VHH binders against Methionine aminopeptidase (map). Designs and how they scored, part 38

Target 1, 301 residues: Methionine aminopeptidase (map), of Saccharolobus solfataricus (p95963)
Amino acid sequence: MTEDELNKLLLAGKIAAKARDEVSLDVKASAKVLDICEEVESIIIENKAFPSFPCNISINSEAAHYSPTINDEKRIPEGAVVKLDLGAHIDGFISDTAITISLDSRYQRLLDASKTALEAAITNFKAGLSIGEIGRVIEKVIRAQGYKPIRNLGGHLIRRYELHAGVFIPNVYERGLGVIQSDSVYAIEPFATDGGGEVVEGKSITIYSLKNPNIKGLSSRENELIDFIYTRFNYLPFSERWLKEFSTNVDELRNNIKNLVKKGALRGYPILIEIKKGVVSQFEHTVIVKGDSIIVSTKSL
Key: E = the ipSAE of ESMFold2; O = the ipSAE of OpenDDE; V2 = 0.75 times the mean of E and O plus 0.25 times the DockQ between their complexes.

## First folded at step 18 (VHH; framework vhh_7d4b_2)

Design o1 (from mm4 with M104F; at its last look DockQ between E and O 0.95; V2 from the best seeds 0.80)
Fold by ESMFold2, look of step 18:
Order: sequence, then C-alpha cells, then structure tokens
Structure o1 (fold): chain B 301 residues (1-301), chain A 121 residues (1-121)
Amino acid sequence: as target 1 above (301 residues)
Amino acid sequence: QVQLVESGGGVVQPGRSLRLSCAASGFTFSYYDMGWYRQAPGKQRELVARISGSGGSTNYADSVKGRFTISRDNSKNTMYLQMNSLKPEDTAVYYCAAGRYHGFDLYWDYWGQGTQVTVSS
C-alpha cells in the first residue's frame, strides 16, 4: 500500500463518517427515504468524493440492499429500526460504513448487541489472526445479549474499485477461512436479530452493477447505457437514480436495466430480508490493516 | 479441507428422472446457502436452483420450475437436486456450490468438480 493510496482510503473514510453522522440525525418517523439517501450522497459529492454504492436504507426485517428508486415515496414508519449503510470512494479507494437508528426504545438492546460486537471485533482485529476467530468474538457478544448473529451475511475484503473482493469476515465462528492479511482493507459488519439469524432474498431490486460490458447482440441504446455506467461507476454498484443524465424517461430506463440484467450485462442485488421477519441491527466500519496496527477509516470525527 | 462432491449424474432418456447429491465437508454446512449450477458445452455456467442454509427458502431458474426440486439434509451435510421430466436441453455438467453474502454479493465460496448429466436416446 503506498502513502497516496492510504491517504485516499483515510479521506474516503472521513467523508463517509461525516455523511453517516450528519444524516443519521434526520432519520425520523415520516421522513422520506429518498430525502435521507440523497442527503447522504450529496454530502459525499460536495466533499469531493463519490458514493461507492447507493445509500442503503433498510427498515426492520430488511437487513440490506434497499436504496430509494426514482420518485420513491416510501417513508420511515413510526417505531422503525433503520439501517443506514453508505460509502465513499476517491479514485476507487473505498470506504463502507453503517449505523442503525431505532425509533422504538424497545430495540436499544438489539442495537447495542451489534454495536458492541463491532467494537469487540475491531479490538481483536490484526494481521495473522484466524478470520474465523473474528466471527467467534462477534457471535459471543451478540448471543450474550440474547440475540442471534446473521450467519450468511457478513463483512468482506475491499480492493480498489472492488467493494467485495472475495474474502468473507463472518459473524459466527468458522474454521478454514484463512488469516487476516496485512496491507489490506476490510469491512466488518455485525448483524444481530431477534429472528432466525439468516437472510433470504426479497423481491425488490433497486441496486445494480456492471457484470459484463462486452455482451454482444445489444441494441445501440443498450450499449450506450453500458458505456455510461462503466464511465461513471466502473464495477461499483449503482442506482437508477444516478442514471437521470442518461435518460429522463423512467419507464424506458427501467426496461433497459431489466433487459441488461436478463442478458447478463448487469447484475441486480435483491433486498435481503431476515428469514423469520425478525428485526435486524447492523453496525459497520472499514478497517485498514497496516503492519501490526489497524486504522478505522470510518471512525467519527 | 473443504470438499463438495457431486454424485448421481449419468445418461438418461427424455422424460425420466435423476437425483443429484452434493456431499459437503470441511465447513459448517448449515451456515451456507447452497446452489446447483449447470454448464452446457459452449455456454456460460447458469444457476439452476438455490436453497437457504436452513432450507426455508428456495429459488429456481424459470427453465426448471415445476420439474426440479432442490433440498438439503443438514444432519447429513448433503444437498440434493431432484430432476423430473428431463429434456435434452437439461444436458450439462452440474456443479454444487456453497456461499454467503459478502456485503452485497452472494459469493460462491466453494465449488464442486461437477457431475455430467446427459439426456438422450
């Protein structure tokens, strides 16, 4: 890792933390999810970075992967448990962070479970440690509070322009996952629930990414859309909300996206829902492993 | 050492049935979503069916809905694919895979070596 790469990672982290901390104050009953997520994304852009993926706002049993659509009228319900998940990048050097806000005091212990698990995981995080032991730490904290960790969703290795670079950071103990590497960037994201501890895919798809820019047999308009996506977002996830410069005809745009997913040029990311409809809490930081130390790039202030 | 071992492939006549098995070892089976993929000659590998770690949720490719059934037995660390009303277009190498969500991505962390299914006279 060069000094320049590290500085970009740190700056991207600070910008994501700023957006997270400022916008979380606006998560209130009746607030439009579109307004919240656009505010996150605007802060990132105004601070000279780009969102590394569309701002996620996942409510109650939705664990992940909902981002507002064009003209989205969805509002925060009373008593909601809201996961705000966001990230920034500078030249493909990525930050990824999340916070849970509960509008119902009955869920504060659930939030504390995932938050404390994140803190414990970070305290133990170091080069050479078995990755499965991070899962043991997270699992122990969450279960001690009477909740279940989500076992099929977790953190990940991050690389330049690769939000998910193929190494899993578990929320439960597992053997055989290898060791934490120095000179590497990871997202650590404990998920706790009062449900069954597993996510499944829901029906909504609001987040996409480029899968294969070289698919043959596409229309001229479809190829133009692929070029637009690649130029602006590379392989990072994007939302239809970010395609307004390409087309203002929403129905045509959505049909083009659907066709490109069907043809294999794009992939869609369905929302993830807790299998028993339990309430989900998530807290997440990006950590940089350098030598024998770690740096939490998304820490507050 | 993680292993996924497919079995049950073979040559069958159209309209017949076949049951594939995938025996898993070296990881905590119930923590993983499992899937069957297939790849016909000259084609891209495609998802056939997927099942959640608990077995409580399944998904199927449109081309196999109503004909194929995915299941798992967590006590035996084994996933199955019951393939009914087989057609020549089902001819492919069938792979089992195990994965989790790495943030956004359902990553298939482990793959078997595949088992050939051939549907012909």
Scores: ipSAE 0.733, ipTM 0.878, lowest interface PAE 1.0, mean pLDDT 94
Fold by OpenDDE, look of step 18:
Structure o1 (fold): chain B 301 residues (1-301), chain A 121 residues (1-121)
Amino acid sequence: as target 1 above (301 residues)
Amino acid sequence: QVQLVESGGGVVQPGRSLRLSCAASGFTFSYYDMGWYRQAPGKQRELVARISGSGGSTNYADSVKGRFTISRDNSKNTMYLQMNSLKPEDTAVYYCAAGRYHGFDLYWDYWGQGTQVTVSS
């Protein structure tokens, strides 16, 4: 990792943190999720970065991966537990962060579970440590609070223009997951729930990414869309909202996206739902491992 | 030390049934989503069926819906695929996989070596 690369990572983290901290204050009952996410993405762009992925705003039993679509009319319910997950990148150097806001004070303990777990994980995070031990730390904290960790959803290694670069950071102990590597970037994201502790795929897909740009048999228009996507987002996740300049016809756009997913050119990511419809909390930071040092790039200023 | 071992494959006539098993070891089985993939000669590997860690959720490829059933016994660290009404187009090497959600995507962390299923008259 060069100094320039590190600086870009740090700046990206700072920008994401700014967006997170400012927009989280706007999370309130009856607010449109579209307005919130557009504000997040606007702040990131205004600060001369790009979103790492479409702003996620997941509510109650929605654990992750809901992003508003074009003209989305969804609003935040009263008493909702809202996960805001976002990231900024500069030249592919990525940040990833999340917070949970509860509009019901009864869920404060649930929030504290994942928040405290994240802090504990970061405190213990070091090169050479077994990744499974991080899971142990997170699991212990969450269970001590009387909640369940999400066992099949967790953190991950981050690389340039690669948000999910393999290496799973678990929220439960597991052996044999390897060790934390120096000169690497990780997202740590404890999830806690009063449900079953497992997520399943919902039916809705609101986030996509380029999977294979070299698929044969595509129409001219489909190829144009792939080029458009690649040029702007590379292999990072995107929203249909970000494709408005390609086509003003929403139905046509959605149809093209659907076809490209079917043909294997694009990947669609379903929203993840807690299996027992339990309420979910999440907190997330990006951590840079440099030798014996740990830097949280998305820490609040 | 992680192992996924498939069994139950073989040669059958169209319309017959097979039951595949996948025995898992070396990891916490119940924490992982499990899945069956298949790869026919000259074709890409494709998802056949998926089951959540608890077994509470399943998903199937359209081509096998109504014919195949995925299940698991967490007490035995074993996943199964009941294949009924087999067709020649089901001929493939079937692979067992274990995975979790690494962010947006279900990432298959572990793979078996595969078992051959041949459906022919």
Scores: ipSAE 0.778, ipTM 0.898, lowest interface PAE 0.6, mean pLDDT 96
ESMFold2 (binder alone), look of step 18: mean pLDDT 91; pTM 0.918

Design o2 (from mm4 with G99A; at its last look DockQ between E and O 0.92; V2 from the best seeds 0.82)
Fold by OpenDDE, look of step 18:
Structure o2 (fold): chain B 301 residues (1-301), chain A 121 residues (1-121)
Amino acid sequence: as target 1 above (301 residues)
Amino acid sequence: QVQLVESGGGVVQPGRSLRLSCAASGFTFSYYDMGWYRQAPGKQRELVARISGSGGSTNYADSVKGRFTISRDNSKNTMYLQMNSLKPEDTAVYYCAAARYHGMDLYWDYWGQGTQVTVSS
């Protein structure tokens, strides 16, 4: 990791934190989720970065991966527990962070569970440590609060223009997951719930990414869309909202996206739902491991 | 030391049934989504069925819906695939696999070596 690379990571983290901290204050009952996410993404862009992925705003039993679509009319309900998950990147150097806001004071303990777990994970995070031990730490904290960790959803290694780089950071103890590597970037994201502690896929997909740009047999228009996506987002996740310049016809756009997913050119990310419809809390930071040092790039200033 | 071992494959006539088993070891079985993949000669590997860690949610490929049933026994670290009304097009090597969500993306972290299923007259 060069000094320049580190600086870009840090700046990206700072920008994400700024967006998170400012927009989280706007999470209120009856607010449009589209407005909130557009504001997040606007702040990131105004600060000369790009979103790492479309702003996620998941509510109650929605654990993750809901991002508003074009003309989305969804609003935050009364008493909602809202997960705001966002990230900024500079030249592919990525940040990833999340916060949970509760509009119901009864869920404060649930929030504290994941928040405290994240803090504990970071405190114990070091090069050479078994990744499973981080899971142990997170699990212990969440369970001590009387909640369940989500077992099948966790953090991940981050690489340049690669949001998910194949290494899992668990919320429960696991063996054989390898060790934390120096000169690497990780997202730590504890999830706590009063449900079953497991997520399943919903039917809705609102986030996509380029999977295979070299699929054969595509139409000219489909190839144009792939080029458009690759040029702007590389392999990072995107929203249909970000493709308005490609086509103003929403139905056509959605149809093309759907077809490209079917053909294997694009990947879709279903909304993840808690299996027992439990309420979910999430907190997330990006951690840079540099030698014996740990830097939380998305920590508030 | 992670291991997934498939069994129960074989040669059967169309319309017959087979039951595949996958014995898992070396990881916490119940924390993972499990699934069956298959790969026919000259074709890409495809997901056949998927089951959540607790077994509370299942999904099937359209081609096997109504014929195949995926299940698991977490106390035995074993996943099953009941295959009824088998067709020649079901002929493939069937693979057991385990997955979790690494952030947004579902990763199939572990794979078995596969078991051959042949459906022919």
Scores: ipSAE 0.808, ipTM 0.909, lowest interface PAE 0.5, mean pLDDT 96
Fold by ESMFold2, look of step 18:
Structure o2 (fold): chain B 301 residues (1-301), chain A 121 residues (1-121)
Amino acid sequence: as target 1 above (301 residues)
Amino acid sequence: QVQLVESGGGVVQPGRSLRLSCAASGFTFSYYDMGWYRQAPGKQRELVARISGSGGSTNYADSVKGRFTISRDNSKNTMYLQMNSLKPEDTAVYYCAAARYHGMDLYWDYWGQGTQVTVSS
């Protein structure tokens, strides 16, 4: 890792932390989810970075991966438990962070479970440690609070322009996952629930990414959209909200995206829902492992 | 050391049935979504069926709905694919795979070596 690359990672982290901390104060009953996520994304852009993925806002049993659509009218319900998940990048050097806000004080212990698990995981995070031991730490903290960790969703290795780079950081103990590597960037994201501890895919898809730009049999318009996506977002996830410059006809745009997913040029990321419809909490930081040290790039400052 | 070992493949006549098994070891089987993929010569690899870690949710490709049934026995660390009413177009190498969500990405962390299924008269 060069000093320049580290500086970009640190700056992307600071910008994401700023957006997270400022916008979390606006998560209130009746607030439009679109307004919340657009403010996150605007803060990132105003600070000379780009969103590394569309701002996520996931409510109650929705664990992850909802981002508002064009003209989205969805509002925060009374008593909601809201996961705000966001990130920034500078030249493909990524930050990823999340916070849970509860509008119902009865869920504070559920929030404390995932938050304390994140703190414990970071305290134990070091090069050479078995990745499964991080899962053990997270699992013990969450279960001690009387909740279940979500076992099939977790953190991940991050690389330049690669939000999910093929290494899983678990929320439960598991052997055989290898060791934490130096000169690496990881997202650590404990999820806790009062449900069954497993997520399944819901029907809604609001987040996409480029999968294969070389698919044959596409129309001229579809190829133009692929080019637009590649030049602006590379392989990072994107929202239809970021494609307005390409097309003002929302129905046409949505149909093109649907067809490109069906043809394999794009991938869609379905919303993840707790299998028993339990309420879910999440806290997340991006951690840089450099030498024998750990830097939390998304720490509040 | 992770292993996914497929078995039950072979040559079978159209209209007959086969049952594939995938024996898993070296990881905590119940924590993973499991799936069967297949790849015919000259074709792209495709997901045939998927089952959640608890077994409470399943999903099938349209081409096999009503004919194939995925199941798992977490006490035996084994996943199955019951393939009924087999057709020549089901001829492929069938792969067992295991996945979790790395953030938003359903990532297929482990793959078996595959078992050949050939449907011909």
Scores: ipSAE 0.756, ipTM 0.895, lowest interface PAE 0.8, mean pLDDT 94
ESMFold2 (binder alone), look of step 18: mean pLDDT 86; pTM 0.877

Design o3 (from mm4 with D33E; at its last look DockQ between E and O 0.96; V2 from the best seeds 0.79)
Fold by OpenDDE, look of step 18:
Structure o3 (fold): chain B 301 residues (1-301), chain A 121 residues (1-121)
Amino acid sequence: as target 1 above (301 residues)
Amino acid sequence: QVQLVESGGGVVQPGRSLRLSCAASGFTFSYYEMGWYRQAPGKQRELVARISGSGGSTNYADSVKGRFTISRDNSKNTMYLQMNSLKPEDTAVYYCAAGRYHGMDLYWDYWGQGTQVTVSS
């Protein structure tokens, strides 16, 4: 990791934190989720970065991966527990962070569970440590609060233009997951719930990414869309909202996206739902491991 | 020391049934999504069926819906695939996989060696 690379990571983290901290204050009952996410993404862009992925705003039993679609009319309900998950990147150097806001004071303990777990994970995070031990730490904290960790959803290694780079950071103890590597970037994201502690895929997909740009047999228009996506987002996740310049015809756009997913050119990310419809809390930071040092790039200033 | 070992494959005539098993060891079985993939000669690997850690959710490829059933017994660390009404186009090497959601993406962390299923007259 060069000095320049580190600086870009840090700046990206700072920008994400700024967006998170400012927009989280706007999470209120009856607010449009589209407005909130557009504001997040606007702040990131105004600060000369790009979103790492479309702003996620998941509510109650929605654990993750809901991003508003074009003309989305969804609003935050009364008493909602809202997970705001966002990230900024500079030149592919990525940040990833999340916060949970509860509009119901009864869920404060649930929030504290994941928040405290994240803090504990970071405190114990060091090069050479078994990744499974981080899971142990998170699990212990969440369970001590009387909640369940989500077992099948967790953090991940981050690489340049690669949000999910194949290493899992669990919320429960697991053996054989390897060790934390120096000169690497990780997202730590404890999830706590009063449900079953497992997520399942919903039917809705609102986030996509380029999977295979070299699929054969595509139409000219489909190839144009792939080029458009690759040029702007590389392999990072995107929203249909970000493709308005490609086509103003929403139905056509959605149809093309759907076809490209079917053909294997694009990947879709379903919304993840708690299996027992439990309420979910999430907090997330990006952690840079540099030698014996740990830097939380998305920590508030 | 993670292992996924498939069994139950073989040669059958069209319309017959097979039951595949995947025995897992070396990891906490119930924490993982489990899935069956298959790869026919000259074709890409494709998802056949998937089941959540608790078994509370299943998903199937359209081509096998109504014919195949995925299940698991967490007490035995074993996943199953009941394949009924088999067709020649079901001929492939079937692979067992275990994974979790790494952020947004379902990542298959572990794979079996595969078992051959051949459907022919």
Scores: ipSAE 0.727, ipTM 0.881, lowest interface PAE 0.7, mean pLDDT 96
Fold by ESMFold2, look of step 18:
Structure o3 (fold): chain B 301 residues (1-301), chain A 121 residues (1-121)
Amino acid sequence: as target 1 above (301 residues)
Amino acid sequence: QVQLVESGGGVVQPGRSLRLSCAASGFTFSYYEMGWYRQAPGKQRELVARISGSGGSTNYADSVKGRFTISRDNSKNTMYLQMNSLKPEDTAVYYCAAGRYHGMDLYWDYWGQGTQVTVSS
C-alpha cells in the first residue's frame, strides 16, 4: 500500500473510533435507534468521511445487521444489550468497528468475553500466522468465560471499496484458512453468546448493496436508481435512509428496492439472530498489517 | 483440501422423486451453512435451498417449497436434498455450496462440481 492509502485508512479509522466512542454514551433506554445511528453517520460526514455501511444497532439476540429505516420508531429497551456497529471510508479506504453496551449489569461478563477475545486476537495478529490460530485464541477466551463464540459469523479481509473481500477471520479454530497477509486490512470481530453459538437469518432486511449493475430488463426508473446507487456508494452497503435524495416517495422507493433484489441487481442483508435466542456481545476493530507490525486503525485515543 | 461431492442425480419421469447427497471433507462441516444451487442451460445459477450449520433453520426457493426438503447429518458430513414431485423445469445441474457470514455477507466459500438432474417425459 502507498503512504497516501495508509493515511486514508488511519484517518477513516480515527473518525470511526470518534463516532463510536462519542455516540456510545447516548445508548440509553428509550433512545430512538434512528437518532443514535443518524448521530454516528453525521459525525462521520462532519469529519469529511462517509459511512462505509449503514450504522447498525442490534439488540439482545439480534447479533447483527439492523439499521434503522426511514421514520423508524424503534427504541432501546430497558436492560438491553446493544451492539453498535459502524464504519467510515475516505475514497474507499474503509474502517469497520463495533462496541457492545449493556444496560443490564448481569451481562457484563458476556461483554468482557468478546472484548477480551478481541484484545487477545489483536495481540497474536501477525503476518504469516495461520488464520485459524486467531479463531483458536478467540474461542479459548470466550469459552473460558463460560460462553460460546458464534462460529458462522466472523471477521473479514477489507479492500478498497470492498467491505467483505473474501477472507474469513474466524471466532473458532479451523484449519485450512491460509495465513494473515502483510500489506492487508482485516476486521476482527469476536461474537460471544449465552445461546447456541450460531446465527440464522431473520426476516427483516434494512441493508442492501449493489450486486450486478448489468441486469437486463430493468425499467428506466430502475436503471436510474442503480446509477444513483453506484455513483454514491459504489459496491458498499447502503440504507434506504440514504436514498431520500433519489425519491421522497417512500413506498415507491421500497418497491423499487424490492424489485431490484428480486431481479438480482441488489443484494439484501437480513438481520442475524442467535439460533437459541441467546444474548450476543460483539467487539470489533480494523487492523492494518504493514511489514511485521500491526496498526489498530479504530483504537480509542 | 476442501471437497464437496454431489451424488444422486439422474434421469427421471415427471412426478417422481430423487434424493441428492453432498459429501463434505476438509473442513469442519457443522460450522458452515450449506446450500443447494441449480443451473439450467442458458439460465443464471439460482438458490434452491439452504440449511444452517446445526440444521435448525431452513429456507427454500418459492419454486420448490412444499416439494423439496433439505437436511443434513453432521455425523456423516453430508447434506441432502429430497426432491419430490419433480417437474421438467427442475432439470438442471445441482451444486452443493458451503458458507459463513463474513461480516454481513453470507459468503459461499466452497462449491461442488455439480450433479445433473433431468426430468423428462
Scores: ipSAE 0.738, ipTM 0.892, lowest interface PAE 0.9, mean pLDDT 94
ESMFold2 (binder alone), look of step 18: mean pLDDT 92; pTM 0.925

Design o4 (from mm4 with S30T; at its last look DockQ between E and O 0.95; V2 from the best seeds 0.80)
Fold by OpenDDE, look of step 18:
Structure o4 (fold): chain B 301 residues (1-301), chain A 121 residues (1-121)
Amino acid sequence: as target 1 above (301 residues)
Amino acid sequence: QVQLVESGGGVVQPGRSLRLSCAASGFTFTYYDMGWYRQAPGKQRELVARISGSGGSTNYADSVKGRFTISRDNSKNTMYLQMNSLKPEDTAVYYCAAGRYHGMDLYWDYWGQGTQVTVSS
């Protein structure tokens, strides 16, 4: 990792943190989720970065991966527990962070569970440590609070223009997951719930990414869309909201996206739902491992 | 020491049934989603069926819906695929996989060696 690369990572983290901290204050009952996410993404862009992925705003039993669609009318309900998950990147150097806001004081302990777990994970995070031990730490904290960790959803290794780089950071103890590597970037994201501790896929997909740009047999228009996506987002996740310049016809756009997913050119990310419809809390930071040092790039200033 | 071992494959006539098993070891079985993939000659690997860690949620490819049933016995660390009304187009190597959501993406962490299923007259 060069100094320049590190600086870009740090700046990206700073920008994400700024967006998170400012917009989290706007999470209120009856607020439009579209407005909130557009504000997040606007702040990131105004600060000369790009979103790492579409702003996620998941509510109650929605654990992750809901991003508003074009003309989304969804609003935050009364008493909602809202997960705001966002990231900024500069030249592919990625940050990833999340915060949970509860509009119901009864869920404060649930929030504390994941928040405290994240802090504990970071405190113990070091090169050479078994990744499974981080899971142990997170699990212990969450369970001590009387909640369940989500077992099948967790953090991940981050690489340049690669949000999910194949290494899992668990919320439960797991052996054989390897060790934390120096000169690597990780997202740590404890999830706590009063449900079953497992997520399943919902039917809705609101986030996509380029999977295979070299699929044959595509129409000219489909190829144009792939080029458009690749040029702007590379392999990072995107929203249909970000494709308005490609086509103003929403139905056509959605149809093209759907077809490209079916053909294997694009990947869709379903909304993840807690299996027992339990309420979910999440906190997330990006951690840079450099030798014996750990830097939380998305920590508030 | 992670292992996924498939069994139950073979040669059958169209309309017949097979039951595949996947025995898992070396990891905490219940923490993982499990899935069956298949790859026919000259074709890409495709998802056949998926089941959540607790077994509370299943998903199937359209081509096998109503014919195949995925299940698991967590007490035995084993996943199953009941394949009924088999067709020649079901001929493939079937692979067992275990995975979790690495952030946004379902990632299959572990794979079996595969078992051959051949449906022919």
Scores: ipSAE 0.775, ipTM 0.898, lowest interface PAE 0.6, mean pLDDT 96
Fold by ESMFold2, look of step 18:
Structure o4 (fold): chain B 301 residues (1-301), chain A 121 residues (1-121)
Amino acid sequence: as target 1 above (301 residues)
Amino acid sequence: QVQLVESGGGVVQPGRSLRLSCAASGFTFTYYDMGWYRQAPGKQRELVARISGSGGSTNYADSVKGRFTISRDNSKNTMYLQMNSLKPEDTAVYYCAAGRYHGMDLYWDYWGQGTQVTVSS
């Protein structure tokens, strides 16, 4: 890892932490989810970075992967448990972070479970440690609080322009996952629930990414959209809200996206829902492993 | 150490049935979503069906809905695909896969070698 690459990772982390900490104060009953996520994304852009993926805002049993759509009118309900998940990048050097806010004090212990699990995972995180042992640490903390970790959703290796780089950081103990590597960047994201500890896909798809830019049989307009996406987002996830410069006709835009997903040019990311509709908490940091030390790039200022 | 071993393929006439099995070992079976993929000659691999780790949620490709049923027996670490009313278009190599969500990405961590299904008059 060069010093320039490290500096970009650190700055992207600082900007994501700023957005997270400032906007979390606006997560209140009746607030529009669109306003919250646009504020996150605006802070990132105003600080000379780009969102590394669309701001996620997931409520109660929604574990992950809802981002507001164009003109979205969804509002935060009273008593909601809200996961705000966001990230920034500078030249493809990525940060990824999340916080849970509960508008119902009865869920504070659920929040503490995933938050403390994250802290414990970070304390133990080092080059050469078995990846499965991070899962053991997370699982132990969450179960000790009386909750279940979500076992089929977890953290991941991050590389330049590659939010999910093929290495899983589990929330439960698993053997045979290899070891944490130096000069690597990881997202660690414990999920805790009072439900069954498993996620399934829901119906909503509001987040997409480029999958295969070389699909044959596309119209000229479809190829133009692929070029627009690649030029601005590379392979990073994006929202329809970020495509207004391509087309101000929302129906046309949505049809183009739908067709490109159907044809395999784009990948859609469905909302993830806890299988028993239990309430979910999440806390997440990005961790840089450098030599024998770690740096939490998304720590609060 | 991780192994996914498909079995139950063969040559059958249209309208007949086959049952595929995928025996899994070397990982905690219930932590993983399981899926059946198929690949016909000259075509891209496509998802046929998938089932959640607990077995509580299933999804099917439109081309097989009502004809195919995915299931799993977590006590035997085995996934199944019951294929009824088989058609020549179902001819493919069928693959077993196991995966989970790396962040937002359903990533298929493990794959079997495949089993041939041929539906011919």
Scores: ipSAE 0.735, ipTM 0.880, lowest interface PAE 1.0, mean pLDDT 94
ESMFold2 (binder alone), look of step 18: mean pLDDT 90; pTM 0.908

